# Ledger of designs, part 18: VHH binders against Apical endosomal glycoprotein (Mamdc4)

Target 1, 160 residues: Apical endosomal glycoprotein (Mamdc4), of Rattus norvegicus (Rat) (q63191r268to427)
Amino acid sequence: SHHMATDFETGLGPWTQLEGWTRNFSAGSMVSPAWPHRDHSRNSAYGFFLVSVAKPGTTAVLYSPEFQGSVSYNCSFTFYYYLHGSEANQFQLFVQAQGLNTTQPPVLLRSRHGELGTAWVRDRVNIQSAHPFRILLAGETGPGGFVGLDDLIMSNHCIL
Below, E stands for the ipSAE of ESMFold2; O stands for the ipSAE of OpenDDE; V2 stands for 0.75 times the mean of E and O plus 0.25 times the DockQ between their complexes.

## First folded at step 8 (VHH; framework vhh_7n9e_1)

Design v1 (from r2 with D30S A98R; at its last look DockQ between E and O 0.43; V2 from the best seeds 0.00; counts 0 for: pae E 12.8 > 2, unsure alone 62.6 < 65)
Fold by ESMFold2, look of step 8:
Formats: C-alpha cells, structure tokens, sequence
Structure v1 (fold): chain B 160 residues (1-160), chain A 125 residues (1-125)
C-alpha cells in the first residue's frame, strides 16, 4: 500500500512549490516537439503532470511536507521524471533535515542531466533520517526542453 | 582523488566585501550540491550557504541572507561566495564541501563527504 501518492490530477496534493512548476497535460500545450505526449499516471494526453516553466538558468523547486524522523524504518519515495528536448535539462532530488536550530545543508540523492528520450523514467530513494526532513525536487529546463514530474509516491513509513 | 581548494580570504574592515573561490577536481562537479561552511575559533562548524548542481537553487543561513551570494561556474569547476557588508561576527575559517551521494539501498545517513582546507576571513571592527 502507498501513502501520500500525488498524480497531480487536481493539484499539488501535499507538495509545495516556491515557483517554476506548473500543472498541465499533454494536449493542453503544444509549444514544442519535446512536450510530453502522455502523462505517466493515466498514460493519457489528458492526464496531468508537473512541468518546469522557469526561465533557463533558474530552478523550479517543489518540496514535501515535513516528515517525522525514524531510525527504525525507511521512508521510501518513488517518482517519475521526464527530461527531453535539451542536453541542458537538469533534475536533482535532495533530502533536508528539519527542526534543528540551524539550517542544515540539503543532501543530494539524485542528479540527472541532459536528454532521456520521450518516456517517463521511474526512480526510488530510501530515506532513514533521525531528524524530521523534507524532500526537495529541483528542475531546470534547458533551451527548448522540458523537465516533468508525475506520480510522486511516499510509502506508509513516511509519517507526517 | 577529490580535491577542494579554497582561496580569496583575507583581512577586511567591517562593511567591506570579499569573494571566495573553491576549485574542485576529481569528480563531476555539475552533479553535486555544494556548500560553504565556516568555523570561528572555539566554535563548531556552521553551515553558511548551499547551491544545486545547476546553480539555480540556493539556500542561506539566516545570519548571512541578503549579504552573501553563492554561485558556481560549472565550466571552470569553481564554487564562489560573494560576501558583502561583512561584520566582525563573520570572522572564521571558510571551507567548501561536497555532500556524499547515497546509494539507492535500504538506507542512507545524513553526513558530509569532502572538505577543503579552508581560507581565513578576518573582519575588523
């Protein structure tokens, strides 16, 4: 069983953005050949996903709610991402400890860059943190390219 | 081997400016979130500022936000810290660091990977 699944069909769910991510669907924007032809969650031109629309050289940032720490269980995070249309596309996933008296450095868990074709790519990270934490998803779109997210799934060991 | 070499420290008066550089080698620089930390005499290490691999996501400690600017040049494998309106409280050894990338396994530990030797910044009243 999954907990906190977000397929973006009606909004961001529990996720918060600073700026630069936009919920959209494949048939709703035909601005480039690199635009995703189908979302992942419904495999449909009319299913929704997030896409980075930040200016080149700026980063779209999406972050999770704060999860409780645990030394006994992994919080598993599964996600689907899309990098197409530019060799300068970038996607990074960080975990950042929370609830401390100083701002903690985010820890990079995944970095992907460039061109990955027209399919959504699945990945998973496992997080065991003694402190409360947030997950940060950062996308930077290169010229003519797209960076997309869909199906963000937190396991039932990821406790708010 | 991973190498991080800081430079650009020195003695400045309060209100002055200084730009630190960190030359990186031995890894794919653009893949890694990088940060600056500092350590004042008799105190523990303090995180100062971090930057994403592309350079577009930045974060700052509250004590330096609005005065310091982190940046990177991925073509030159170099991390920078522009420090404006310096205060005596900013006096410290400043170092750059690369975070350890965890494997996609059953767990990870929130730890720091590699440190430079540091460059001294001294701000007089």
Amino acid sequence: as target 1 above (160 residues)
Amino acid sequence: DVQLVESGGGLVQAGGSLRLSCAASGFTFSDYYMYWGRQAPGKGREWVSGISGSGSYTAYASSVKGRFTISRDNAKNTLYLQMNNLKPEDTALYYCARYETTVDSGSYTYEFDYWGQGTQVTVSS
Scores: ipSAE 0.000, ipTM 0.186, lowest interface PAE 12.8, mean pLDDT 74
Fold by OpenDDE, look of step 8:
Structure v1 (fold): chain B 160 residues (1-160), chain A 125 residues (1-125)
Amino acid sequence: as target 1 above (160 residues)
Amino acid sequence: DVQLVESGGGLVQAGGSLRLSCAASGFTFSDYYMYWGRQAPGKGREWVSGISGSGSYTAYASSVKGRFTISRDNAKNTLYLQMNNLKPEDTALYYCARYETTVDSGSYTYEFDYWGQGTQVTVSS
């Protein structure tokens, strides 16, 4: 089985359900010093990433497709995020499981706040779920800040 | 001592509305995700809606999405649930719950570590 990876270079891939996120690149979009100079995938000014365009204090949410985990092997999610320009920036990762008849509440797995500098930050989470699940990536931009996402990588034990 | 006290339940006709409140005390309310859950007779407890500490993030069960709205007033240590277009299947004891995350052997687990005693919502057809 192959893992699912989305670098946003040609589109959103399966990450098509989004609120307050937009795909963009650095070149020609330097409206703020907080804007990243390069994406993570290509390390290029013309490389694409997701950026929160939600109003400051409001949450942008990106939804994964539905995945099925494995009891024997951990599904893992590797991703890169960018928090710069405001101490009020926030990034959160949730996992929400869907039972046969009941949706479960989102579970917070990662929470990051503040100013992390001009760098894409790598993170990885292991996801164990007895039910199908979705990943929720939430960004809240502080005044003058930027919240970005790039290179969303699911392991091969995350089944679509 | 953590306390959650629900109120606002009652009897309403289908299509009607109710607004539930949950008064929280004994902890820093704004630091916690809060949830509404419900339990219908003969059924297990199910979650209904959740809200982040700041209120910037909300979530809903599919069965109530578009009809229910969760909110909070951190200054008043109060959680709310506006329920519109109520249906008979919404009949249940509604609970307020505090959400807590625990790390166990490198994995994340979660629990609702405190619940109120609930407020009864009955929707007649």
Scores: ipSAE 0.013, ipTM 0.290, lowest interface PAE 8.0, mean pLDDT 89
ESMFold2 (binder alone), look of step 8: mean pLDDT 78; pTM 0.785

Design v2 (from r2 with D30S D31S E100S T101I E111S; at its last look DockQ between E and O 0.13; V2 from the best seeds 0.00; counts 0 for: pae E 11.9 > 2, grease 25.2 > 24.2, SAP .683 > .668, placed apart)
Fold by OpenDDE, look of step 8:
Structure v2 (fold): chain B 160 residues (1-160), chain A 125 residues (1-125)
Amino acid sequence: as target 1 above (160 residues)
Amino acid sequence: DVQLVESGGGLVQAGGSLRLSCAASGFTFSSYYMYWGRQAPGKGREWVSGISGSGSYTAYASSVKGRFTISRDNAKNTLYLQMNNLKPEDTALYYCAAYSITVDSGSYTYSFDYWGQGTQVTVSS
């Protein structure tokens, strides 16, 4: 078994395939009161998280490494996201399987819109896949808003 | 009964364009993630592009990104694929499909896809 947790404190970890996301922290970086004041991992102004820097209306996408699922046990993915500053903010979680040497379409597992306040929101999905899969985390920032990610945690049944 | 009927395929020269359509019936079209797939001779089915129920999210295979555009008209129960700058390697039977998934208590399960008979796209050099 393998447990993978990424808190972004020292880097991106295996979450290196990204578009429109940037690693950042609160202290000295806040340009708006909607900016996260603290990360989730350390509850610190100097703690790191991912934030969408894509233009409003443009989707930022973060790709996981490829995981192997289990038929007997669900791979679980726990994560924290931040949606603040705009009712137009959006977060989506997709899973995309690679089966029989062909990529399958991404499947939407979570969709969240709107203003959720100044708190990191916890969520968890269970993924059971007969094929290798990747997780896609998509953020769309509304005007004046911010979309963030922190503490991406894979269970032991998610095998790299 | 669920029915998906593709159209718009044909023979085109490299660099040309085609627009595929997929007429859907027998299910609530707007509630389904729809996607285009293709199957070249001797190869398995390959995912090409996908679009969410509302159309707010689109995705593309790396091989077609920047060249193909997926869209949908939920009022017409129709899925589209605009294919530009076509290449010989795009030659395949293109089919549309509806992907069924159930999200329950933080978990999801998927059911079998619905798909059509396909439309042939042939790109000559």
Scores: ipSAE 0.020, ipTM 0.291, lowest interface PAE 6.4, mean pLDDT 87
Fold by ESMFold2, look of step 8:
Structure v2 (fold): chain B 160 residues (1-160), chain A 125 residues (1-125)
Amino acid sequence: as target 1 above (160 residues)
Amino acid sequence: DVQLVESGGGLVQAGGSLRLSCAASGFTFSSYYMYWGRQAPGKGREWVSGISGSGSYTAYASSVKGRFTISRDNAKNTLYLQMNNLKPEDTALYYCAAYSITVDSGSYTYSFDYWGQGTQVTVSS
């Protein structure tokens, strides 16, 4: 039952933002029609979530801390996302292994595009790596759209 | 004709040190992630430590962190494990492995391509 969870109620937790993600809540400023009416973690208009607010043509990027490798277990990552208000919304999840000296790129594990309705969607990925790695979350909001994240949960086998 | 040959195992007293070596041949050594694993009698295999192809990035199991050091010499196609402050629970067959990255069903997995026979480490109390 030991795990790492980030619900954004008091900050980013262990996550590092390169650019373009910001904490907000449903009743906050700059509300748009695509804005979720409630966050996921608290089911509240005042609960916090991350929203992609990158400049047009720029991708919002969020990194996990570096996890140690293991061949014996899966690091399971569960997350909730929200894509609404534009067919041009994009969300991608990558795993980037650390210490590579080859031409191997970061690995795309999830890609979601467009309009997915007005409910938070749950997803999960499993990562087996003997090499240290990070999880990257990339969002790009289409015109009039919204891309959001909440409740980022890593299993106890995701070792820092 | 890939070969991985471990050496340097033996019997040591608790608190002692050993240095393991893994001689590699038959592939481009510097292009592969390498790791050490171990298997105690009657137990499953346990990952111990891994190192990138360049040697710039390393990782350790929590049970050995601070006591073991992985390294490689790409000019000699050799992987090393320096083992300090050995404990009886470190007793196991130690083996090296070479692997590459595999993507399967949207999961990111390092696949194992090659596997050594192992060298025995026994730590007396």
Scores: ipSAE 0.000, ipTM 0.194, lowest interface PAE 11.9, mean pLDDT 73
ESMFold2 (binder alone), look of step 8: mean pLDDT 82; pTM 0.793

Design v3 (from r2 with D30S Y108W E111T; at its last look DockQ between E and O 0.40; V2 from the best seeds 0.00; counts 0 for: pae E 15.1 > 2, unsure alone 63.4 < 65)
Fold by ESMFold2, look of step 8:
Formats: structure tokens, sequence, C-alpha cells
Structure v3 (fold): chain B 160 residues (1-160), chain A 125 residues (1-125)
């Protein structure tokens, strides 16, 4: 089962923007042919989603609250993403250990590239970390492209 | 047979530059997150900078941000650290590392680092 879901309808929920992601909706701005005509969570031009607003060649970063570490269970993370309008679009999911003496480098768990059409794509990762950790979501939009996120769902084993 | 071999260290005056290299073998280099760490005299290990397998995501310790640049050449299986405006506090043994993940049936875990023997960087006042 799942105990935390973010559909962006009232903000970022528990997620914190470092830079370059913003909440938006389909009918509010049709600034590119690649712009989603409908969000995922409500299948609506007025439903909200998170979009990368970083300029091409720069990276938008969003991160989770800190989760407790565990050696006995996995934190399951399900998410929907949208890559359309450019073969240079990129989306990455990292995990970064927290609460250590030094800043730890993020570890890449998922990378998606290019053009995936006009539909939202579902993916899921299981995360097991002995240390407290954060999830980082990074997007890079290619020329004329669009990178979007919706429906970020954390399982019961993702303990704050 | 994982091997990580650092080179490019040496003695340099404050304000100077060095470029460190890390030659990797025994694994598929482009699939691994790589990082540089350092060990200064009388201190524990300190993380310096990391880079994703594709090179599209980088991160830096606050003490080096704006002065150091991490990069990789996946065709040559080589990790780099460009170190500019060096300061005496940058004096340390610098080592490269790779994260190994353990995978079973749709699961990922972070479990173990591979690391090299290091290359000495000494910055004179």
Amino acid sequence: as target 1 above (160 residues)
Amino acid sequence: DVQLVESGGGLVQAGGSLRLSCAASGFTFSDYYMYWGRQAPGKGREWVSGISGSGSYTAYASSVKGRFTISRDNAKNTLYLQMNNLKPEDTALYYCAAYETTVDSGSWTYTFDYWGQGTQVTVSS
C-alpha cells in the first residue's frame, strides 16, 4: 500500500524544489507544441503537474523530505513522467544518503532519455538504504521539449 | 577485477591548478556513479564531488564549489577533477570511487564503494 502521494494539485506537497521545477496546468499555458494537453492525476487541462522550467542544457532539481534508513525493508517509489518534443530531454532519479559526517554524492537509480510521445509513463523503484536518505528528481529539457512529473507516490515503508 | 588508478597529483603553489585523472577498469564505467574524495592530514575522509553515469548530474562539497569541476569521458573510462584556485586547505590524498548497487528482482540497494589508492595533492602557502 501507499501512504504519501503528490499530485501537485495544491502545491509541491512534501517535496522541496532546489531549482528549476514549477507547478503548472495544461490550459494555463500552451507555449509549446510539446506542452501536455492534460495532466495525469485528473486527466484534465486544469489539473496540475510539475514541469521543468530550466533552460535547455541546465538541470531542474526537486528533492524529497528525509526518510529513515532501514536494513529490513524497501521504500517503494512510484512516479509518472512525460518526455516529449525533443530527443535531448532527460530525467534522472537519484538517492542521496543523509545524516553522515560529510556530504554524500547522489547515486543514480533511473535515467530516461529522449522522446516518449504524448502520454505519461509510469515507473517504480524500490530503495533500501542503511542511512537516512533523500530522493532527488532531476530534469533537463532539450530544445523545444518538455519534461514533466506527476503522481509521486511513496509506500508505507518510506518512513519520515 | 575492479581497478581505479588516480594520477595527476603533485606539489603546487596556492592559487594554482591541477587536473586529476582516474582510470577505471573491470566494470562498465558508464553505468556507475563516480566520485572524488579526499583525506587531509589529521582528518577523516571527506567527499568532494560526484557525477552520474551519463555525466548529466554533478554535485560538489560547498568548500570546493566554483573552484573544482568534475567530469568524465565514458569512451576512455576516465574520471577527471579540474582543481582551480587551490588553497593550502585543499592539501590531501585524493581518491576516486564508484558506487556498486546490488540488484534483485526490481530492487536497488546502495551497498559498497570501490576506491583507489589515491594521488597526493600538496598546496604550498
Scores: ipSAE 0.000, ipTM 0.164, lowest interface PAE 15.1, mean pLDDT 73
Fold by OpenDDE, look of step 8:
Structure v3 (fold): chain B 160 residues (1-160), chain A 125 residues (1-125)
Amino acid sequence: as target 1 above (160 residues)
Amino acid sequence: DVQLVESGGGLVQAGGSLRLSCAASGFTFSDYYMYWGRQAPGKGREWVSGISGSGSYTAYASSVKGRFTISRDNAKNTLYLQMNNLKPEDTALYYCAAYETTVDSGSWTYTFDYWGQGTQVTVSS
């Protein structure tokens, strides 16, 4: 089996449940110097990424499909995010496990706040769950800022 | 000493509303994600809603989304759950729970830090 990777170049892939995120690119869309100049996947002005379009102070949330972990190996999630233009920008990664009879609240695994420059930032988390789980990617944009996502990569041990 | 005290539960007819409160003490309330969970007879505990320390992020179980609203007052160390359009399947003991926001886990194991004793919500058909 192959790992699930979404670079947003042709669409959302399985990341179709979203609130406050939009798929976009830099060329022709740069209304602010804080806007991403290039995507991460292609390092191109015409490469696609997700950007929060939620009003400042409101949270955009992207939901993964449901995954299952492996008993022998950890599921890992590698992703790239963009926080620029505001010290009030925020990005959070949650994992939410759910079973047949028990649904668990989202658990915060990563939290970044502030101005990180004009670069896409790489991060990786290992997910251990006894139950099926979803990943929640939350972005809150500060005034004049932008929060972006690109290249969401699940390891082979994350079973769809 | 950490304490979470739920209140506001009761008996209500289907379609009715309730507002739950959770009074927190013994810890820095604003440093915690707060959650409402519930447990119906014969079922496991399930989460209902969650809210970040600042209140900027909220989440809901699919079964209650659009009907329930979570909020918090950090000045009062109080968590709230507005429950509208209640259904018989909402009948459960409702718990208040806390999870620290400063936890940085490269590998995750789900645990809550604190739980209350719960308040009973009963919805009749």
Scores: ipSAE 0.013, ipTM 0.278, lowest interface PAE 8.7, mean pLDDT 87
ESMFold2 (binder alone), look of step 8: mean pLDDT 79; pTM 0.786

Design v4 (at its last look DockQ between E and O 0.01; V2 from the best seeds 0.00; counts 0 for: pae E 14.0 > 2, off the site)
Fold by OpenDDE, look of step 8:
Structure v4 (fold): chain B 160 residues (1-160), chain A 123 residues (1-123)
Amino acid sequence: as target 1 above (160 residues)
Amino acid sequence: DVQLVESGGGLVQAGGSLRLSCAASGFTFSDYYMYWGRQAPGKGREWVSGISGSGSYTAYASSVKGRFTISRDNAKNTLYLQMNNLKPEDTALYYCAAYTVDSGSYTYSFDYWGQGTQVTVSS
């Protein structure tokens, strides 16, 4: 099966619309014990991931390109996120559909809050939409914490 | 009893500005995503903007992005919409709404408890 996967090792891929996120790696960049020690893709200190650089209490948002679903098969989105260093860390996943004439309100599909340790957490959502849609990945960093993203994987039933 | 009361609408020339307010009562305001919607004559209701409970996340319809700014004051249980560079196509009855989502079925509903506030933009 064919799917679109972005591991951030060579760049942002199609995830080029972002506010408050930056691509980085662990080696030589660690400023806090809460910083990811390794990425998820390569399990490497030199592997890349996204990390929120938004001020604490403000939201970093990553926008997917526009996708279309399939009527017969579910589009699925698998991703890994990192919440460490603060109980106030937050991660949210929205799906926002584009109607015929107007954008629809974002729909919150996932919401995580708190300290999840030094591990990348895997999650997966099925996305059904009668209209083209975008995925919004929102991170809010608590004081002393870090919010990260890695390995964004769309199933083959998500049409770019 | 849940109540949403919109205000701040009026007649304005194209390029002008308005600031809408929505006074909320009867529920824990800060726990809810709040939204502005609008309905122009002869058209269906469309969403305009949304804001998370804490205010840390905002969203806009493509037609108003860059011109409208949604905000909230949870201490005052009030939702706001700053509307700049208004256009004739912005003419509509504007509603304040609470947004509920069933993430399992990806369904949502707008709950309107107010009569709306009329915004008219002349050429």
Scores: ipSAE 0.019, ipTM 0.291, lowest interface PAE 7.6, mean pLDDT 88
Fold by ESMFold2, look of step 8:
Structure v4 (fold): chain B 160 residues (1-160), chain A 123 residues (1-123)
Amino acid sequence: as target 1 above (160 residues)
Amino acid sequence: DVQLVESGGGLVQAGGSLRLSCAASGFTFSDYYMYWGRQAPGKGREWVSGISGSGSYTAYASSVKGRFTISRDNAKNTLYLQMNNLKPEDTALYYCAAYTVDSGSYTYSFDYWGQGTQVTVSS
């Protein structure tokens, strides 16, 4: 078996959106120079990506399906993100334990903010959790800015 | 209540300069990405230059880069466009605009448009 990858070219794949993330492509919504001019997965103005389009101060949230606990192996999550057009852009990655009787607080693993230019930036986290878990990706656009996601890749040690 | 009012247009010789102003009211100006667009006779609207709410990020269409400078004064709720080395092809109705994310449609759209100020550049 192989890793799970989501490039958004035909949909959200296994990910579930909450309000604020939109699958789009560069040529389809070119209303601002801060808009990504190319996606990451196809390096194309017509390749798709997710973008946060919520009002400034409103958080967009995307979450994964539930994965089994991974204490013995690294569940590795690689992703590409885009922060451009505003110093107030913010992107955060959380892991939240599942399968418990009470709601557990998400644990922050990555936080990025501000202006990072017009390139997609690669990052990777390793996740070890004694409990089943979900990954939460939160974006908050600043005025005139964009927060984007593409190529969400889970290693084969991340098991549904 | 929301208004965008452009001024500073006029007739100018090629190679000349103009400074456009856009006075904004009825919204929290510093929260919005602002831009200038233009519409030449018989053509569609085109984007010219944009600026982030804080003023820290600016961008320009390739046709005006190096000649035009966008700026804003958040204390005066005013957007500016300094246009230097003007060319006849810069002749257009220039307008300012503000946009936000529409939570219902998840797209950026232009929320407000000014009436425009005419810039005419003669040979």
Scores: ipSAE 0.006, ipTM 0.153, lowest interface PAE 14.0, mean pLDDT 74
ESMFold2 (binder alone), look of step 8: mean pLDDT 81; pTM 0.804

Design v5 (at its last look DockQ between E and O 0.64; V2 from the best seeds 0.00; counts 0 for: pae E 12.7 > 2)
Fold by ESMFold2, look of step 8:
Structure v5 (fold): chain B 160 residues (1-160), chain A 124 residues (1-124)
Amino acid sequence: as target 1 above (160 residues)
Amino acid sequence: DVQLVESGGGLVQAGGSLRLSCAASGFTFSDYYMYWGRQAPGKGREWVSGISGSGSYTAYASSVKGRFTISRDNAKNTLYLQMNNLKPEDTALYYCARYSVTDSGSYTYEFDYWGQGTQVTVSS
């Protein structure tokens, strides 16, 4: 039922990093109490996830491949995110039209901030765009905190 | 009532700088993605730059990237555009605009509101 899923165990899959996201695993950085103790996809200290490592005042950005537009169907995107260790953590999900002569404004679909505890949180957005589009995932880590991503899942209506 | 009021335009020599301001009222400014657009004579509206509600995400048209910087001050309900190394091709009416946001995770590519604009004229 889901045609594209990325669990980060072997890389970024179809996703492209602009800046500031890093694949890591829980046992690889156990020096901070805010660090995720288990990934989501494997529930393991050795399973991989993405974490924001952008400098203060900059944003980590990850974007999808270009999807075809549709006037008939929603592209459903399910994802798991982690916000822990700082009330200043930020996570934002945007959709941006592609293939036009001018760069189009991104549309903010989700904004999450602050402290959500030590568990991965599931969310889903439904996207309908007449134009080709990309999904942008932006993280900004507050002092002492972490912003993480795992298990990015696109429905079968998200057509490359 | 939603109001967007641009200022800071004027006449400037090529290579010069201007800083545009957009004063916002009638809505919770920090909740909204904001952007600058421009319209030159004989051309349609062009998107120039956008910024997320928190200011953490910015984007630029390729023609201005590296020369223009968008920013916002949510305490003052003000959007800014710093324009450096201006060229005659940048001559246009510049306007700020608010984008419609749907909390359910659905979106629409439509402008909600925009101001009257402020004229920027760049001479050789």
Scores: ipSAE 0.000, ipTM 0.187, lowest interface PAE 12.7, mean pLDDT 75
Fold by OpenDDE, look of step 8:
Structure v5 (fold): chain B 160 residues (1-160), chain A 124 residues (1-124)
Amino acid sequence: as target 1 above (160 residues)
Amino acid sequence: DVQLVESGGGLVQAGGSLRLSCAASGFTFSDYYMYWGRQAPGKGREWVSGISGSGSYTAYASSVKGRFTISRDNAKNTLYLQMNNLKPEDTALYYCARYSVTDSGSYTYEFDYWGQGTQVTVSS
């Protein structure tokens, strides 16, 4: 068996390779009005999510474990992100495949820029790869803004 | 017309350094992710490094990480690759490549334009 969904409520799950992200929650936080008031998983002030702590203009990157796709079915990745507090906020999703002898360049699948309000935004990508691959989630926080992640869900056709 | 022209290659001893340049024209340079790739004799083309349009994101192949640095000057429409601590296995024809970003929701590994390449030869 393998873990296919991560809601960050009990930890990072298999999403343990990260730079510039931290697991946190809203309750008791007086950092900024732009801070997520509730997580997506539990819609709770005590629910956990990832938030970028990278300096403005610096990219926080979260790496998935290595996945295998299916030749017959598309692997899908559903996720929720939070961009609030700055028009300069950015979120990007990359897929990076590992070739036979070398890693392939990351391929940008999603790019979102700007202020999206106090809501978690749902998105979904389909990933078809002849090689093992990793997902890269990149966040760049604008001044006064926050970039968050929650509920990273891989379909059953994504083999861990 | 889209054009990519690489330069800066040459012969260098192991442990040496080179700086490659790629002059881009015919498109809005800053709107595109750019990549360096290379092809050694008898081998397929492999990617080396990539950089986002703004330069805020960079990536490297494991074989060059820590030794190579990709950068860009959007005002000059130029992509760069600083190569330090070069090794014989870095010997290859180095290409500049443009990645055409599409929001299709599906993963495809594709570059739409490549330069003619610049030869890098590292002697032992």
Scores: ipSAE 0.028, ipTM 0.389, lowest interface PAE 4.2, mean pLDDT 89
ESMFold2 (binder alone), look of step 8: mean pLDDT 81; pTM 0.807

Design v6 (at its last look DockQ between E and O 0.01; V2 from the best seeds 0.00; counts 0 for: pae E 14.5 > 2, grease 27 > 24.2, SAP .682 > .668, off the site)
Fold by ESMFold2, look of step 8:
Structure v6 (fold): chain B 160 residues (1-160), chain A 122 residues (1-122)
Amino acid sequence: as target 1 above (160 residues)
Amino acid sequence: DVQLVESGGGLVQAGGSLRLSCAASGFTFSDYYMYWGRQAPGKGREWVSGISGSGSYTAYASSVKGRFTISRDNAKNTLYLQMNNLKPEDTALYYCAKYTIEGSYTYSFDYWGQGTQVTVSS
């Protein structure tokens, strides 16, 4: 019926950062030649995206609101990411169970490392969890490189 | 508050050398990726070189590779740019920048210093 989409044009939407992610646009800074020349959502130097700005060797972490568990159908999460300018760039996507009395370890669903060129790359994961859960997006920017996110889209089977 | 103060610019003959300095305060200098940028009159900002917090990783624009060397002294909270074999096209206002703003939930720009002018005569 409804889906959640975040293009970062006015903020983080429903996403919460723990540390290290910053919303920016291509024409607003030229930190290095690896800086994205355009965002994904607007295909524009002035459209906004999220970039990992944690110091090298530390992790930027962004997490979703809590979704209800579903064993009958998948919550589908589509996202666009950018890894360019360093072989040390790392992006990971985890799912972490919620609503339990103890903290559960995150489950890794996607890992991307190093250099993927100058274009935004689309990926999708399907999430099936018996418990309420959050999605965690972790980025580590290598020196001279960038890890970016744009267009985070949850299907309508991802129920708040 | 974050403060970045560049110095060491000046007029130099083509083929000459200059060393720029950037004095940093208001943050834990060794924790942050730092970079130099430049802006020629009437042109947009251009990234020149960057260095990791420990100094173990460096990167350079293709236009300056082999001629410029970035370094840092974390004991003195100072970033440096050694510029050798200078060319007229290197003429610009040079500024240092702090890359990371932790804990933000809004869009952010890098912090920049006021800059130091480098003028290379032919």
Scores: ipSAE 0.005, ipTM 0.164, lowest interface PAE 14.5, mean pLDDT 75
Fold by OpenDDE, look of step 8:
Structure v6 (fold): chain B 160 residues (1-160), chain A 122 residues (1-122)
Amino acid sequence: as target 1 above (160 residues)
Amino acid sequence: DVQLVESGGGLVQAGGSLRLSCAASGFTFSDYYMYWGRQAPGKGREWVSGISGSGSYTAYASSVKGRFTISRDNAKNTLYLQMNNLKPEDTALYYCAKYTIEGSYTYSFDYWGQGTQVTVSS
C-alpha cells in the first residue's frame, strides 16, 4: 500500500505546483510520432499523463507537496517517465529539504539524458530527510522530443 | 586544484542592489551545479541559491526568492548572484560552492574561497 499515488487520470492531485508541465492524453492530440501513444496507468490512448510544454532547452519543473520522512523507515518515491524523440531530452529528480529556518539546496538524485524509446521507464528513489522535503521533477525537452511523467507513487512512510 | 574566488560584496543601504561574482577554476565548470551560500555573524552557514550546469534550472532559498537571481557564464567560468532589494538580514559573508557528489541525498558543500562580505545597513 502507498500513502499517496497520483496517476493524473482525474487531475493533478496534490501535485499542483508546476511550471511547464501540462496534463494530456494521446488520442486526438498526437502531433508527433514521439508523443506518448498510451499512458502508463491505464495503458490507454485516453489515459492521462504529464508532458512538458516548456520550450526546448528550457526546464519544466513539477513540485510535490511537502512531505515528512520517518526515522525508522525509508520513504520511497516510485515514478514513471518518458523520454522520446530527441537525444537532448533530459529528466532530473531533486529533493529539497526545508530546514528549521531556511530552505536547503536541492539535491540531485536522478539524472537521465537521451532517447529512451516509446516506453515509460520506471524508477524509484529512497528519501531520507531529517526535515520536511519536497520532490522536484524537472524535464528538458530536446528538439522534436517529448518528456513525460506518470504514476507518481509515495510510500506509506512518506507523510503528507 | 579547485578554486573559487568571490567578489562584488560591499556596504549598501536597505533596498539597494549588489552583484556578486565567483571565478571558478580547477574543474570543468559547466559540468557542475553551483551554489551561493552565506553566513551571518553568530549563525550557521545557509544556502542561498543554486544553478544547474547549463543554467536551465535555478533554485532559491525562500528568504531570497524574488529578490536574488543566480546566473552563470560557462565561457568565463563565472557564477553570478544579482541581489536586489537587499535587507539588513541579508548581511553575511557570501560563499561560492559546489557539491562534491551528485546523485546522493547526503552531500557536502565545497567552499574554496574566503567569501565576499555583504553588509546591508538600515
Scores: ipSAE 0.028, ipTM 0.399, lowest interface PAE 4.0, mean pLDDT 88
ESMFold2 (binder alone), look of step 8: mean pLDDT 81; pTM 0.820

